# Designs tried in a protein design chat: VH-VL binders against Probable inactive ribonuclease-like protein 13 (RNASE13). Part 16

Target 1, 136 residues: Probable inactive ribonuclease-like protein 13 (RNASE13), of Homo sapiens (Human) (q5gan3)
Amino acid sequence: MDIKMQIGSRNFYTLSIDYPRVNYPKGFRGYCNGLMSYMRGKMQNSDCPKIHYVIHAPWKAIQKFCKYSDSFCENYNEYCTLTQDSLPITVCSLSHQQPPTSCYYNSTLTNQKLYLLCSRKYEADPIGIAGLYSGI
Key: E = the ipSAE of ESMFold2; O = the ipSAE of OpenDDE; V2 = 0.75 times the mean of E and O plus 0.25 times the DockQ between their complexes.

## First folded at step 6 (VH-VL; framework fv_recibokibart)

Design x1 (from g5 with heavy chain S54R; at its last look DockQ between E and O 0.03; V2 from the best seeds 0.00; counts 0 for: pae E 14.8 > 2, placed apart)
Fold by ESMFold2, look of step 6:
Structure x1 (fold): chain C 136 residues (1-136), chain A 122 residues (1-122), chain B 108 residues (1-108)
Amino acid sequence: as target 1 above (136 residues)
Amino acid sequence: QVQLVQSGAEVKKPGASVKVSCKASGYTFTSYDMHWAKQAPGQGLEWIGEINPRGGYDNYNQKFQGRVTMTRDTSISTAYMELSRLRSDDTAVYYCARDLGYSSGWYEFDYWGQGTLVTVSS
Amino acid sequence: QIVLTQSPGTLSLSPGERATLSCRASQSVDSSYLHWYQQKPGQAPRLWIYGASNRATGIPDRFSGSGSGTDFTLTISRLEPEDFATYYCQQYGDYPLTFGQGTKLEIK
């Protein structure tokens, strides 16, 4: 197991998988504002990412999508797969009606197929999301 | 099939306590928050609080803070709400409800228990 | 806390008519966290509309929800006898969670 890929898989699990979904305490304005605040603290980075995807499904179910992938994504130098089924996903996007430096996010919950990046290693662990498929 | 089955009606005197149970079946009990609501006779619904059955995290409406305790027993998939120092305006039907949380992403209450009537009379 | 005010308190209509039920919030509520429940006498509430506009499983398409910010509506395009009940809106945008006082939809 490559330590760099292990770190990538651990970060993906920590930052992009939330199952069962966490309820944030009073003081946060919606799911994404709470999550993105946690993520910025975890990464010790004051930048406000334009977009972030969160999957609300069990890790083992997500791992299974990558287990049988046979597609290779040249842009990422990793295997990738379009998930066979739609997954519950929250899309966290920076609000257009607030200054970007405010780090204020809109939450959009959707059920969509997604392009999952899969490690080249034997276990084929998921390590990222390349994007959503507009198949709905 | 998801079911929430609550304990039977209770008659209590002022100053007593009541503990209402809500037994869940047909789903993974620890995956969803459980909420409790009060409905006084002929009136609307009032949220009492919630409990996360995985870790036991609870959160109460301030109106009930200090008198309500929510617990659960994961081995029998059962949530409990205990209300102490009862008074006559606690007479109501008490409901448990499952919160779909982030599994759906809207935090709607998709299944409700049948209700437990608690009557407080002197 | 966010107060939800439903109007009218009672709506008297006949089967076949269109019903419009209003829910106004004292503060803005993200529409994703505004829900509607139906309750008949002696029964537990039932989830009806979630996220302001999504029908729960098995709810007929004559029901629709809409709204954002502070103003939300539930519309029934053509009333059926089984639709006469009390409807509650509920918000999950801020604690404590709150319900509206209900709109009783009754047979004229």
Scores: ipSAE 0.000, ipTM 0.526, lowest interface PAE 14.8, mean pLDDT 82
Fold by OpenDDE, look of step 6:
Structure x1 (fold): chain C 136 residues (1-136), chain A 122 residues (1-122), chain B 108 residues (1-108)
Amino acid sequence: as target 1 above (136 residues)
Amino acid sequence: QVQLVQSGAEVKKPGASVKVSCKASGYTFTSYDMHWAKQAPGQGLEWIGEINPRGGYDNYNQKFQGRVTMTRDTSISTAYMELSRLRSDDTAVYYCARDLGYSSGWYEFDYWGQGTLVTVSS
Amino acid sequence: QIVLTQSPGTLSLSPGERATLSCRASQSVDSSYLHWYQQKPGQAPRLWIYGASNRATGIPDRFSGSGSGTDFTLTISRLEPEDFATYYCQQYGDYPLTFGQGTKLEIK
């Protein structure tokens, strides 16, 4: 796997994998607020992402889902796969009130099947989440 | 300030194992990958491998694969490199180095340990 | 693996002179992932140039990096006594990560 794939994968791990789920100490603004603040700090981006997903499963388990990916998600210009199993995730959604210097988020813990973005067609690593399985 | 402090010099016999530690301070240990490099006496640098402190992924130079084990103890912000089946050409200074990685986007090694001399002699 | 070849192996110059160090890659490397380190005897390497052309914090402006593809250069416009050291290029463009063999800049 080339460095571009590796970078994508480890960025995904850094930003979207939290296993076991971290308990933030008192003083943090909650799980999602803390996480998103961390992300914004690293990215040095002042924009507030509307939504972010965090998976609470072992990385090795998540990696297996892209092993046999053969579908291409045109909207993302990436290969993608639907997870066979539901995974525990936290959904961080941007709240309505947004001060100019901060981003506030609501957090929802749920179990959902995910559309994962994969680094390549086969024998790939996850590099992102395209969305949740709606059951349709 | 950021510091990487490595364990002291080691003298080993051929066939033995050595475990070098690298204690990080001044930053969040789990947020940056840690690399290890080898420098034989009077020679250049050789990349050994890297660990993700959270345990998500590790990458090894195949040249050392099978003899090198990299581990971490997040509770004390310490990374370890163990080299087994030591031979004379393993004599070198070993460095740990922080990978700025995702934070910078350049993936440069911005901080290095002071190095650990490992001498393998019969 | 990507082999980085530095030249010359040893460069003997005097303070005040211009130094040009070359790093050639066996295959193309994204300039974002080509770095230079300085090392003095008995010390650990120190980040010097990152992303081919960016000076690390505290690095004097007499140092400059350039290049793309397979050819990279570290230039010291006017050597100072403290600049005499060994310089290594390093690539993070592919695994395994690799270093050049180094150029030793010594005082003439």
Scores: ipSAE 0.269, ipTM 0.808, lowest interface PAE 2.0, mean pLDDT 92
ESMFold2 (binder alone), look of step 6: mean pLDDT 94; pTM 0.957

Design x2 (from g5 with heavy chain S31R; at its last look DockQ between E and O 0.13; V2 from the best seeds 0.00; counts 0 for: pae E 18.7 > 2, placed apart)
Fold by OpenDDE, look of step 6:
Structure x2 (fold): chain C 136 residues (1-136), chain A 122 residues (1-122), chain B 108 residues (1-108)
Amino acid sequence: as target 1 above (136 residues)
Amino acid sequence: QVQLVQSGAEVKKPGASVKVSCKASGYTFTRYDMHWAKQAPGQGLEWIGEINPSGGYDNYNQKFQGRVTMTRDTSISTAYMELSRLRSDDTAVYYCARDLGYSSGWYEFDYWGQGTLVTVSS
Amino acid sequence: QIVLTQSPGTLSLSPGERATLSCRASQSVDSSYLHWYQQKPGQAPRLWIYGASNRATGIPDRFSGSGSGTDFTLTISRLEPEDFATYYCQQYGDYPLTFGQGTKLEIK
C-alpha cells in the first residue's frame, strides 16, 4: 500500500472507528460534538461537515469488506464496496453551524449496511464511508 | 492533450488577498488531485497543499498558518488557491500541478500550469 | 518534515561531460516516491524522473536515476546543450511534501 493510501486508512481508523462502543445516553450530543471537534482540530478546518459515520466493530472485521472491491465511486474518486452485513454505527448529523467557533451535531445509533471507500481495487483497506445502504 | 492554464499576474498590497485559478483540460478533472507550489524569485519550490476534486480530504502545508484556502469548481474543471493576509515574502510564482497518483501509483506531478506571478508590495 | 538536500548547489560543466547530482533525505524515503523535475528560467518545472529511476515520457536515455533510503542520484551520461537547467528532487513519502533546494547545472 502506498503512503497516501496508508495515511487514508490510518485517518479512517482514527476518525471513524470506535470499538468497543462507548456507552452514552440516548440522544446525548456529547459523543459527536467531541469527535467532530477533534476531527476539525486535527484537520485544521473550520468547516462543519454535514455528516460523519462512526463504526463500532473490530478493525479486522471491517478490513475484510474491501478485499474484493471492483466498483469505482466517481463522487469520491475511490473504489467502493457495499458491506455484506449490517454494522453498528453512530451517525453524526450537523444540527447547528457557528464557524469558526463550533459545530453542533445530533447522534443516532443504528445498524446499517455501509458503502465503504477502499484504498484500491483489490486487497484494499477501508479509507472512508460514502454512505448508508438505506439512504442511497 | 493535458493542459493546465493559470490566471494572470497579480499585484497586491500587504494585508490583501489573492485568488489564483487553474483550469484543467484534456483529462477528467475529478480523477486527479491538484497541487499548488510556491517559488519565490530565484528560490526553489515549496509545496503549499493539494485538493481532491471529487471531495476527498484536502491537505495543506501548515507553514502557511491557515492563510491558504483551496477550492474547486468541477463544472468548469478549475482549481483555485486563495492566499490571505499577504506579506512581502508571499511574492512568488505560484504553480498548480496534476498528481498522477491515483492512476500511476507513483504520485508524480506530470503536468504543471504555466505559473502565476503574485507581487506583494507597499 | 523530510528535508531534501541537493548537492552541489551549482554544477558547471561543458557539453559532452558527465553530470552527477545528489539528493539526500533527512530520513528514509521509499524510492517509489522520490521524483526529479527539470526547470529552465521562465518556465514551469517538468517531470523528469519518477520513482527514483524511471524516465518520464520523452526523456532521453542519457538521463538515469538511482538510489534508495536517504541517498538518491540523477546522472547525465553526456551533457547536451539543452540539459543545462535547474534540477529539483521531490518526495511524496510523507506530508508535507518537500522539494530539494535544487542543483543548477550551468555551462562552463
Scores: ipSAE 0.024, ipTM 0.629, lowest interface PAE 6.7, mean pLDDT 90
Fold by ESMFold2, look of step 6:
Structure x2 (fold): chain C 136 residues (1-136), chain A 122 residues (1-122), chain B 108 residues (1-108)
Amino acid sequence: as target 1 above (136 residues)
Amino acid sequence: QVQLVQSGAEVKKPGASVKVSCKASGYTFTRYDMHWAKQAPGQGLEWIGEINPSGGYDNYNQKFQGRVTMTRDTSISTAYMELSRLRSDDTAVYYCARDLGYSSGWYEFDYWGQGTLVTVSS
Amino acid sequence: QIVLTQSPGTLSLSPGERATLSCRASQSVDSSYLHWYQQKPGQAPRLWIYGASNRATGIPDRFSGSGSGTDFTLTISRLEPEDFATYYCQQYGDYPLTFGQGTKLEIK
């Protein structure tokens, strides 16, 4: 797996939940560029993650998915669960058309099930996203 | 061969900060949590905290909360532990250790760095 | 937090003798998350027993671990010269992670 933001429950809520989805003006370089700039400031680093996922659903709905953990995500040393329902998600991907150091992102809105990382240490709260479900 | 190689010994004055490094090799750095522990001279081991190298997740022993910061640089497979506002009881050997986690099923620390002596003296 | 109390603090024995090291937890710990480490002077700790009773790679079968709940034991059936060191128990059952204060096994 690629570099993905695995964050404690507080940071995951702040950086990966945006409900209702914020609408950025066209001149703001798109949804993901605004969001990823905020994320870099919040995390106090200059990393430009290759991919970042944002869920557009209420936090309480997301929390309930972790009550039924059924897999282990090796790269993050935490339990995973496949969400029972497809969710509206924005995928922020680092643009291949510009230097990676520019931190320029493409935004793709999709509706899909995903693997949540669930804390084995923090009452099973969601702490990250391992990836999108590509099955069946 | 898994190895954890730590930075060299340091001498600091009270009030300063220190940043200890732990370079990992022989495995995929981002797959396992890294822990830090303190051992004061002639004393036992004390857990400082942990960091997940993939997402910057950290969890600190409350005793060190507010003075410790754990970071990493995945491009060189290196974890860091910075301790600020040093005082005389921070004099200790500091170790990094790899957590096998759920993959082993036991969450044991299977490899340790050689330790870094930090001496705080006026 | 879970306090691990090891006894005795120092155990003085001769090669060939049996050693019994105790680790008692202030609260119940799932044995899967109770581990033992050996440390010699000037060296980093080494994983010795994991999950209360499983020997790490290369550890001789004269070492055995047992216990559950709050009481855990490391036994060495027949001491060899290389076994004299300090042994720590450690729990991963609840945060913060904690170690026992150590039992120093020394030559009489």
Scores: ipSAE 0.000, ipTM 0.514, lowest interface PAE 18.7, mean pLDDT 82
ESMFold2 (binder alone), look of step 6: mean pLDDT 94; pTM 0.959

Design x3 (from g5 with heavy chain S54K S103R; at its last look DockQ between E and O 0.03; V2 from the best seeds 0.00; counts 0 for: pae E 12.6 > 2, placed apart)
Fold by OpenDDE, look of step 6:
Structure x3 (fold): chain C 136 residues (1-136), chain A 122 residues (1-122), chain B 108 residues (1-108)
Amino acid sequence: as target 1 above (136 residues)
Amino acid sequence: QVQLVQSGAEVKKPGASVKVSCKASGYTFTSYDMHWAKQAPGQGLEWIGEINPKGGYDNYNQKFQGRVTMTRDTSISTAYMELSRLRSDDTAVYYCARDLGYRSGWYEFDYWGQGTLVTVSS
Amino acid sequence: QIVLTQSPGTLSLSPGERATLSCRASQSVDSSYLHWYQQKPGQAPRLWIYGASNRATGIPDRFSGSGSGTDFTLTISRLEPEDFATYYCQQYGDYPLTFGQGTKLEIK
C-alpha cells in the first residue's frame, strides 16, 4: 500500500468510522459538533462542510466493498462502489444558523447503502463516502 | 494540453513574504494533488509540500513548516505558495508540479510549472 | 527521511557512449515510487522514468531504468547530444518526499 493510499485510508477510518457506535441522547448535537471540530482541526480548514457521514460498522466489514471497484465517480475523480448492504450511519448535516467561528451540525442515525470511494480500481480500501444510495 | 503557469520573478528583502501562484489548465484542477519544490542556484531539488484539492490532506516538509502556507483557489484553478520571514537562503527557483496520484498508481510528477525565481537580498 | 544519494556527481562522456547513473536510498523504497527526472539549464524538470523502469511518454528507448530496494539505476545505451543534462531520482515512498542531489551528465 502506497503512502497516499495509507493516509487516505487512515483519515477515512479516523474521521468516518465509529465502531462500536458511541451512544448519546436523542437530539444531542455534541457528537457531530465534536467530530466536525476535530475534522476541521486535522485538515486545518475553517470552512464548514455541508454534510459528513460516519459509519458504525467494523472496518473489515467495510473494506470488502472496495475489492471490485470498477466504476468511476466522475464528480470525485475516484473509483467508487455501491455497498451491497445497508450500513448503520450517522449523518452530520450543517445547521442553518452558523456563528462566525464555529460550525454546528444536526445528527441523524439511519441505515443506508453507501457509495464508497475506493483508493484504486481493484483490491482497494475505502477512502471516502460519495453519498447515500437513497439520496442519489 | 496540460499546462502549469507560474507567476513572475520576485525580489524581496529579508523578513518579507512572497506569494507564488501556479495556474493550471488543460485538466480538472481539483482532481490532482499539487506539489511545490525549491531549487537553490546551482543546487538540487527540495520538496516543500503538497496540497490535496479535495481537502483530504495537505503535507509540508518540516523544514519549511511554520513559514510556508499553501492555498488554492479552485474557481481559477490556481495554487499558491507563500513563504514568510524570508532570508537569503530562500533565494531559489520555486516550482509547482502536478501529481498523478491514484490515477496512475505511481504518483509521478508529470507536469511542472516553468518556475519562479525568488531573490532575497538586503 | 529517506536520503537518496546519486553517483557520480558528474559524469563526462562522449556521444555514442553508454551512461550508467546510480541512485541509492538510505532505506528500502518500493520500485513503484522511485522516479527519475531530467533537467536542462534554465528549464523545469521533466519526468523521465517512473516506477523505476517505465519510460515516460516520448522518452527514447535508449533510456532504461532498473533496480529495487535501495539500489536504482538509470542507463543510457548510446548517448545522443540532447541527453546531456542533470538527472534526479526521487522517492514517493515516505514523507517527506526527497530527491537525489543529481548527476550532471556533461559532454567530454
Scores: ipSAE 0.016, ipTM 0.648, lowest interface PAE 8.1, mean pLDDT 90
Fold by ESMFold2, look of step 6:
Structure x3 (fold): chain C 136 residues (1-136), chain A 122 residues (1-122), chain B 108 residues (1-108)
Amino acid sequence: as target 1 above (136 residues)
Amino acid sequence: QVQLVQSGAEVKKPGASVKVSCKASGYTFTSYDMHWAKQAPGQGLEWIGEINPKGGYDNYNQKFQGRVTMTRDTSISTAYMELSRLRSDDTAVYYCARDLGYRSGWYEFDYWGQGTLVTVSS
Amino acid sequence: QIVLTQSPGTLSLSPGERATLSCRASQSVDSSYLHWYQQKPGQAPRLWIYGASNRATGIPDRFSGSGSGTDFTLTISRLEPEDFATYYCQQYGDYPLTFGQGTKLEIK
């Protein structure tokens, strides 16, 4: 199942927002491996999701992008918006160098605009990420 | 191991403020949300709000919005809950509790402080 | 807000008996976010069951939790003297977080 579409407002805040970014000892765990293990437990999901995005910005700033959403995204049955500003984002991607069932993740920190899914029912809170903006 | 130690009992007059502290030990304070709950004498538990110690973001029960402020000092691993404009029905034991959040997957409150009795008397 | 209604308010039983404590939600709660706490007089609450059915560390297997949607149950298969306490359900499925009013399990 697509983790981005299954997360409600509380789960999205918890699983996709980390501000300020939590620091882990590099040699012990790695940011994405801990987070993705937690996500699998929270979702009661034995699959290893191929990709997950974490935004490193204040929640209230992220909420503002959804406050006046411009568009309705029929594929998701939710409102959506492109963020006005690039945001610091960690991309957790399943490692290609190990069997997919090992659930090992690479972390890539980037700064990009993204497409937010905005709740049509819950005060327009952000509830998911539809993708990253491929334009510059 | 994990321990939450709260400040001592307080006696206040109506209209005053109280600030309860909760000192954490045995874990990385900034990795887990802290919650506060109220238990009036002989009554059940009522959620007051939460604070993320890392970023300081808070979320309050609407019932307490405007009277409660949650803060923390990460240098001494201590969370605070301040309640202003006290009323007689604020007389209660106040608890802090650690939220395991996404790190456990279930968001259970696995450790609680011993409680702080606040008595509001006229 | 989601109201959790526990029943009965007081449950009077003898050691050795089976206890069934009910927690009913005013709207559906994902079972992952439904938790139970035990509290004895003069003490802080203690985590007992998390995610509707998972026992916290050190909790005896005579305790079991179940339920989904709006109906959740805590069952004690054979009561021991130390089990007499007040039990609260709590939901984390929607804000504000709420607790049930408690079921006091007392010696008959």
Scores: ipSAE 0.006, ipTM 0.543, lowest interface PAE 12.6, mean pLDDT 82
ESMFold2 (binder alone), look of step 6: mean pLDDT 95; pTM 0.963

Design x4 (from g5 with heavy chain S31R S54R; at its last look DockQ between E and O 0.12; V2 from the best seeds 0.00; counts 0 for: pae E 14.4 > 2, placed apart)
Fold by ESMFold2, look of step 6:
Structure x4 (fold): chain C 136 residues (1-136), chain A 122 residues (1-122), chain B 108 residues (1-108)
Amino acid sequence: as target 1 above (136 residues)
Amino acid sequence: QVQLVQSGAEVKKPGASVKVSCKASGYTFTRYDMHWAKQAPGQGLEWIGEINPRGGYDNYNQKFQGRVTMTRDTSISTAYMELSRLRSDDTAVYYCARDLGYSSGWYEFDYWGQGTLVTVSS
Amino acid sequence: QIVLTQSPGTLSLSPGERATLSCRASQSVDSSYLHWYQQKPGQAPRLWIYGASNRATGIPDRFSGSGSGTDFTLTISRLEPEDFATYYCQQYGDYPLTFGQGTKLEIK
């Protein structure tokens, strides 16, 4: 079983928050390849997710966005909110130039608003990222 | 400095209820989840459930669902576990334990109460 | 639920000997969520090893933890008289949280 929903804020902090941003050695083939290898090892999962987001902002700043959450995301059974500010984000995307089983990722550093999942359990603590807000 | 002090031993008849308290001191009570565990005589530990003191959210082991209620009073930094419809096999020592949660990142139980013996006898 | 099976149930050894305590999980557990507690008669459990291999504050270097996946081990390199107690492994990887049944380490 995937435990990220049961202890989602710990997994979210560990896997999706990196502030200040850590640089991996060149032998890791870039930021995302290092991070996604760690994620697969920690989750004991051979799957190569198609996309993963990492926020480069202080945890307390991210927590505050969930205090203003105003909708419920039925697919996740959790509250969600669009961040009011753009945040520095690394987008880890599975490379289309290689087979998905290679688990090779492209890293894209960007500044975007995103949809946060906010825990019903821990007074709206952030537990995940539902996606990016396009066009703003 | 951190202490969890539980209420005293209880003797109950089958069908009654018991409410065990766990008073926290030496830390910010609302910052950490509180767990409860059961240890029957000569047996190992069994997790009963958890409560988040900030929002009052709780999560129970299915074995106790419908019979256990966890509450807290943040004004006196005290967690409570109430077990209803007591049976003879509820005779045990009950512990509260602090969960370091995402604050440590390991979710270890670093401090435990001294335990409360509940005896259920006909 | 994840069942943790400890072996042996009872381990009778003398001070100075090496002790090896096993904890096997019914399914894989992330080692960061596998913990060990010591309990002496009449006392509450005490955190001993957290995240499979990290000693809690004040725990002597003769204790070491290891393992991943389904197999975890607590090793005491040279037993001292104060080490004789019951040791429990515990997982926080999946609800409900579970403990192993314990290994009682007793003086031969």
Scores: ipSAE 0.005, ipTM 0.544, lowest interface PAE 14.4, mean pLDDT 82
Fold by OpenDDE, look of step 6:
Structure x4 (fold): chain C 136 residues (1-136), chain A 122 residues (1-122), chain B 108 residues (1-108)
Amino acid sequence: as target 1 above (136 residues)
Amino acid sequence: QVQLVQSGAEVKKPGASVKVSCKASGYTFTRYDMHWAKQAPGQGLEWIGEINPRGGYDNYNQKFQGRVTMTRDTSISTAYMELSRLRSDDTAVYYCARDLGYSSGWYEFDYWGQGTLVTVSS
Amino acid sequence: QIVLTQSPGTLSLSPGERATLSCRASQSVDSSYLHWYQQKPGQAPRLWIYGASNRATGIPDRFSGSGSGTDFTLTISRLEPEDFATYYCQQYGDYPLTFGQGTKLEIK
């Protein structure tokens, strides 16, 4: 695989995969705040992303979804696929109240099907999450 | 300042295992991948593998696949490399090295441990 | 895997002379992922050039890196006594990561 694709996959793994899930009390904001702080530091980006998804499943269970990614997501300029299974995820949403130099997030744990971004059309690795599936 | 301090020299017999540690300081351990390299006496460098400190992924050189296990303890900012089923050609100095990775975009190894000599002899 | 071949294996020069070290890749490597390290006996490698042409922090300007594709070069314009060491090129363009076999720069 192309090194850029591998880097994308590694980045996705680092930033969007947390398995097994770290156990925090419900309502604890430290999980998302910590993760997003790490993300911003890692990427040297001070901007506050509005939303971020974290998947709590084994990597191998997620990789299989991009094996047949024949769809193209125009908004992301990447191939994408809808996961066949619902996955446990944490949704990190930017809070309405923001200090000047920090990013604060709310965390929501849920099970959802995901639109995954894939590194290429076929036999690809996940490199991102485009969004949640809103249907049944 | 950034510093990687490795465990001391090891003498092992063939078939044994060795576990080398690399303690990081002076930076956030979980922000940078850690690599391991092998250098046989009088020889060049050989890449063994890398570990993500958050525990997401590990990548190994297939040459060492099956005999190398890389682990981490984030609580003490330490990376470990264990090599099993040792043989004479495993005699070498082993290095840990920090990967700037996503921080720089170049993925250079900007800091290295001092090295750990592992001697395998009957 | 990407094989990096360095030449010459040994380079014998005197202080004040110009040194040219070559690193050839078996396949094209993005210049962003081609690095050079210096190593002296009994010491760990030290980052010297990154991204083919960028000097690491504290590296004198007598050192320069260039190249793209499969051919890369490390140049020392005027050798100083402390420059005599072994230099390794390394690629992060594909797994497994690989190093050149090294060029030993020794004093004549």
Scores: ipSAE 0.060, ipTM 0.737, lowest interface PAE 3.1, mean pLDDT 91
ESMFold2 (binder alone), look of step 6: mean pLDDT 94; pTM 0.960

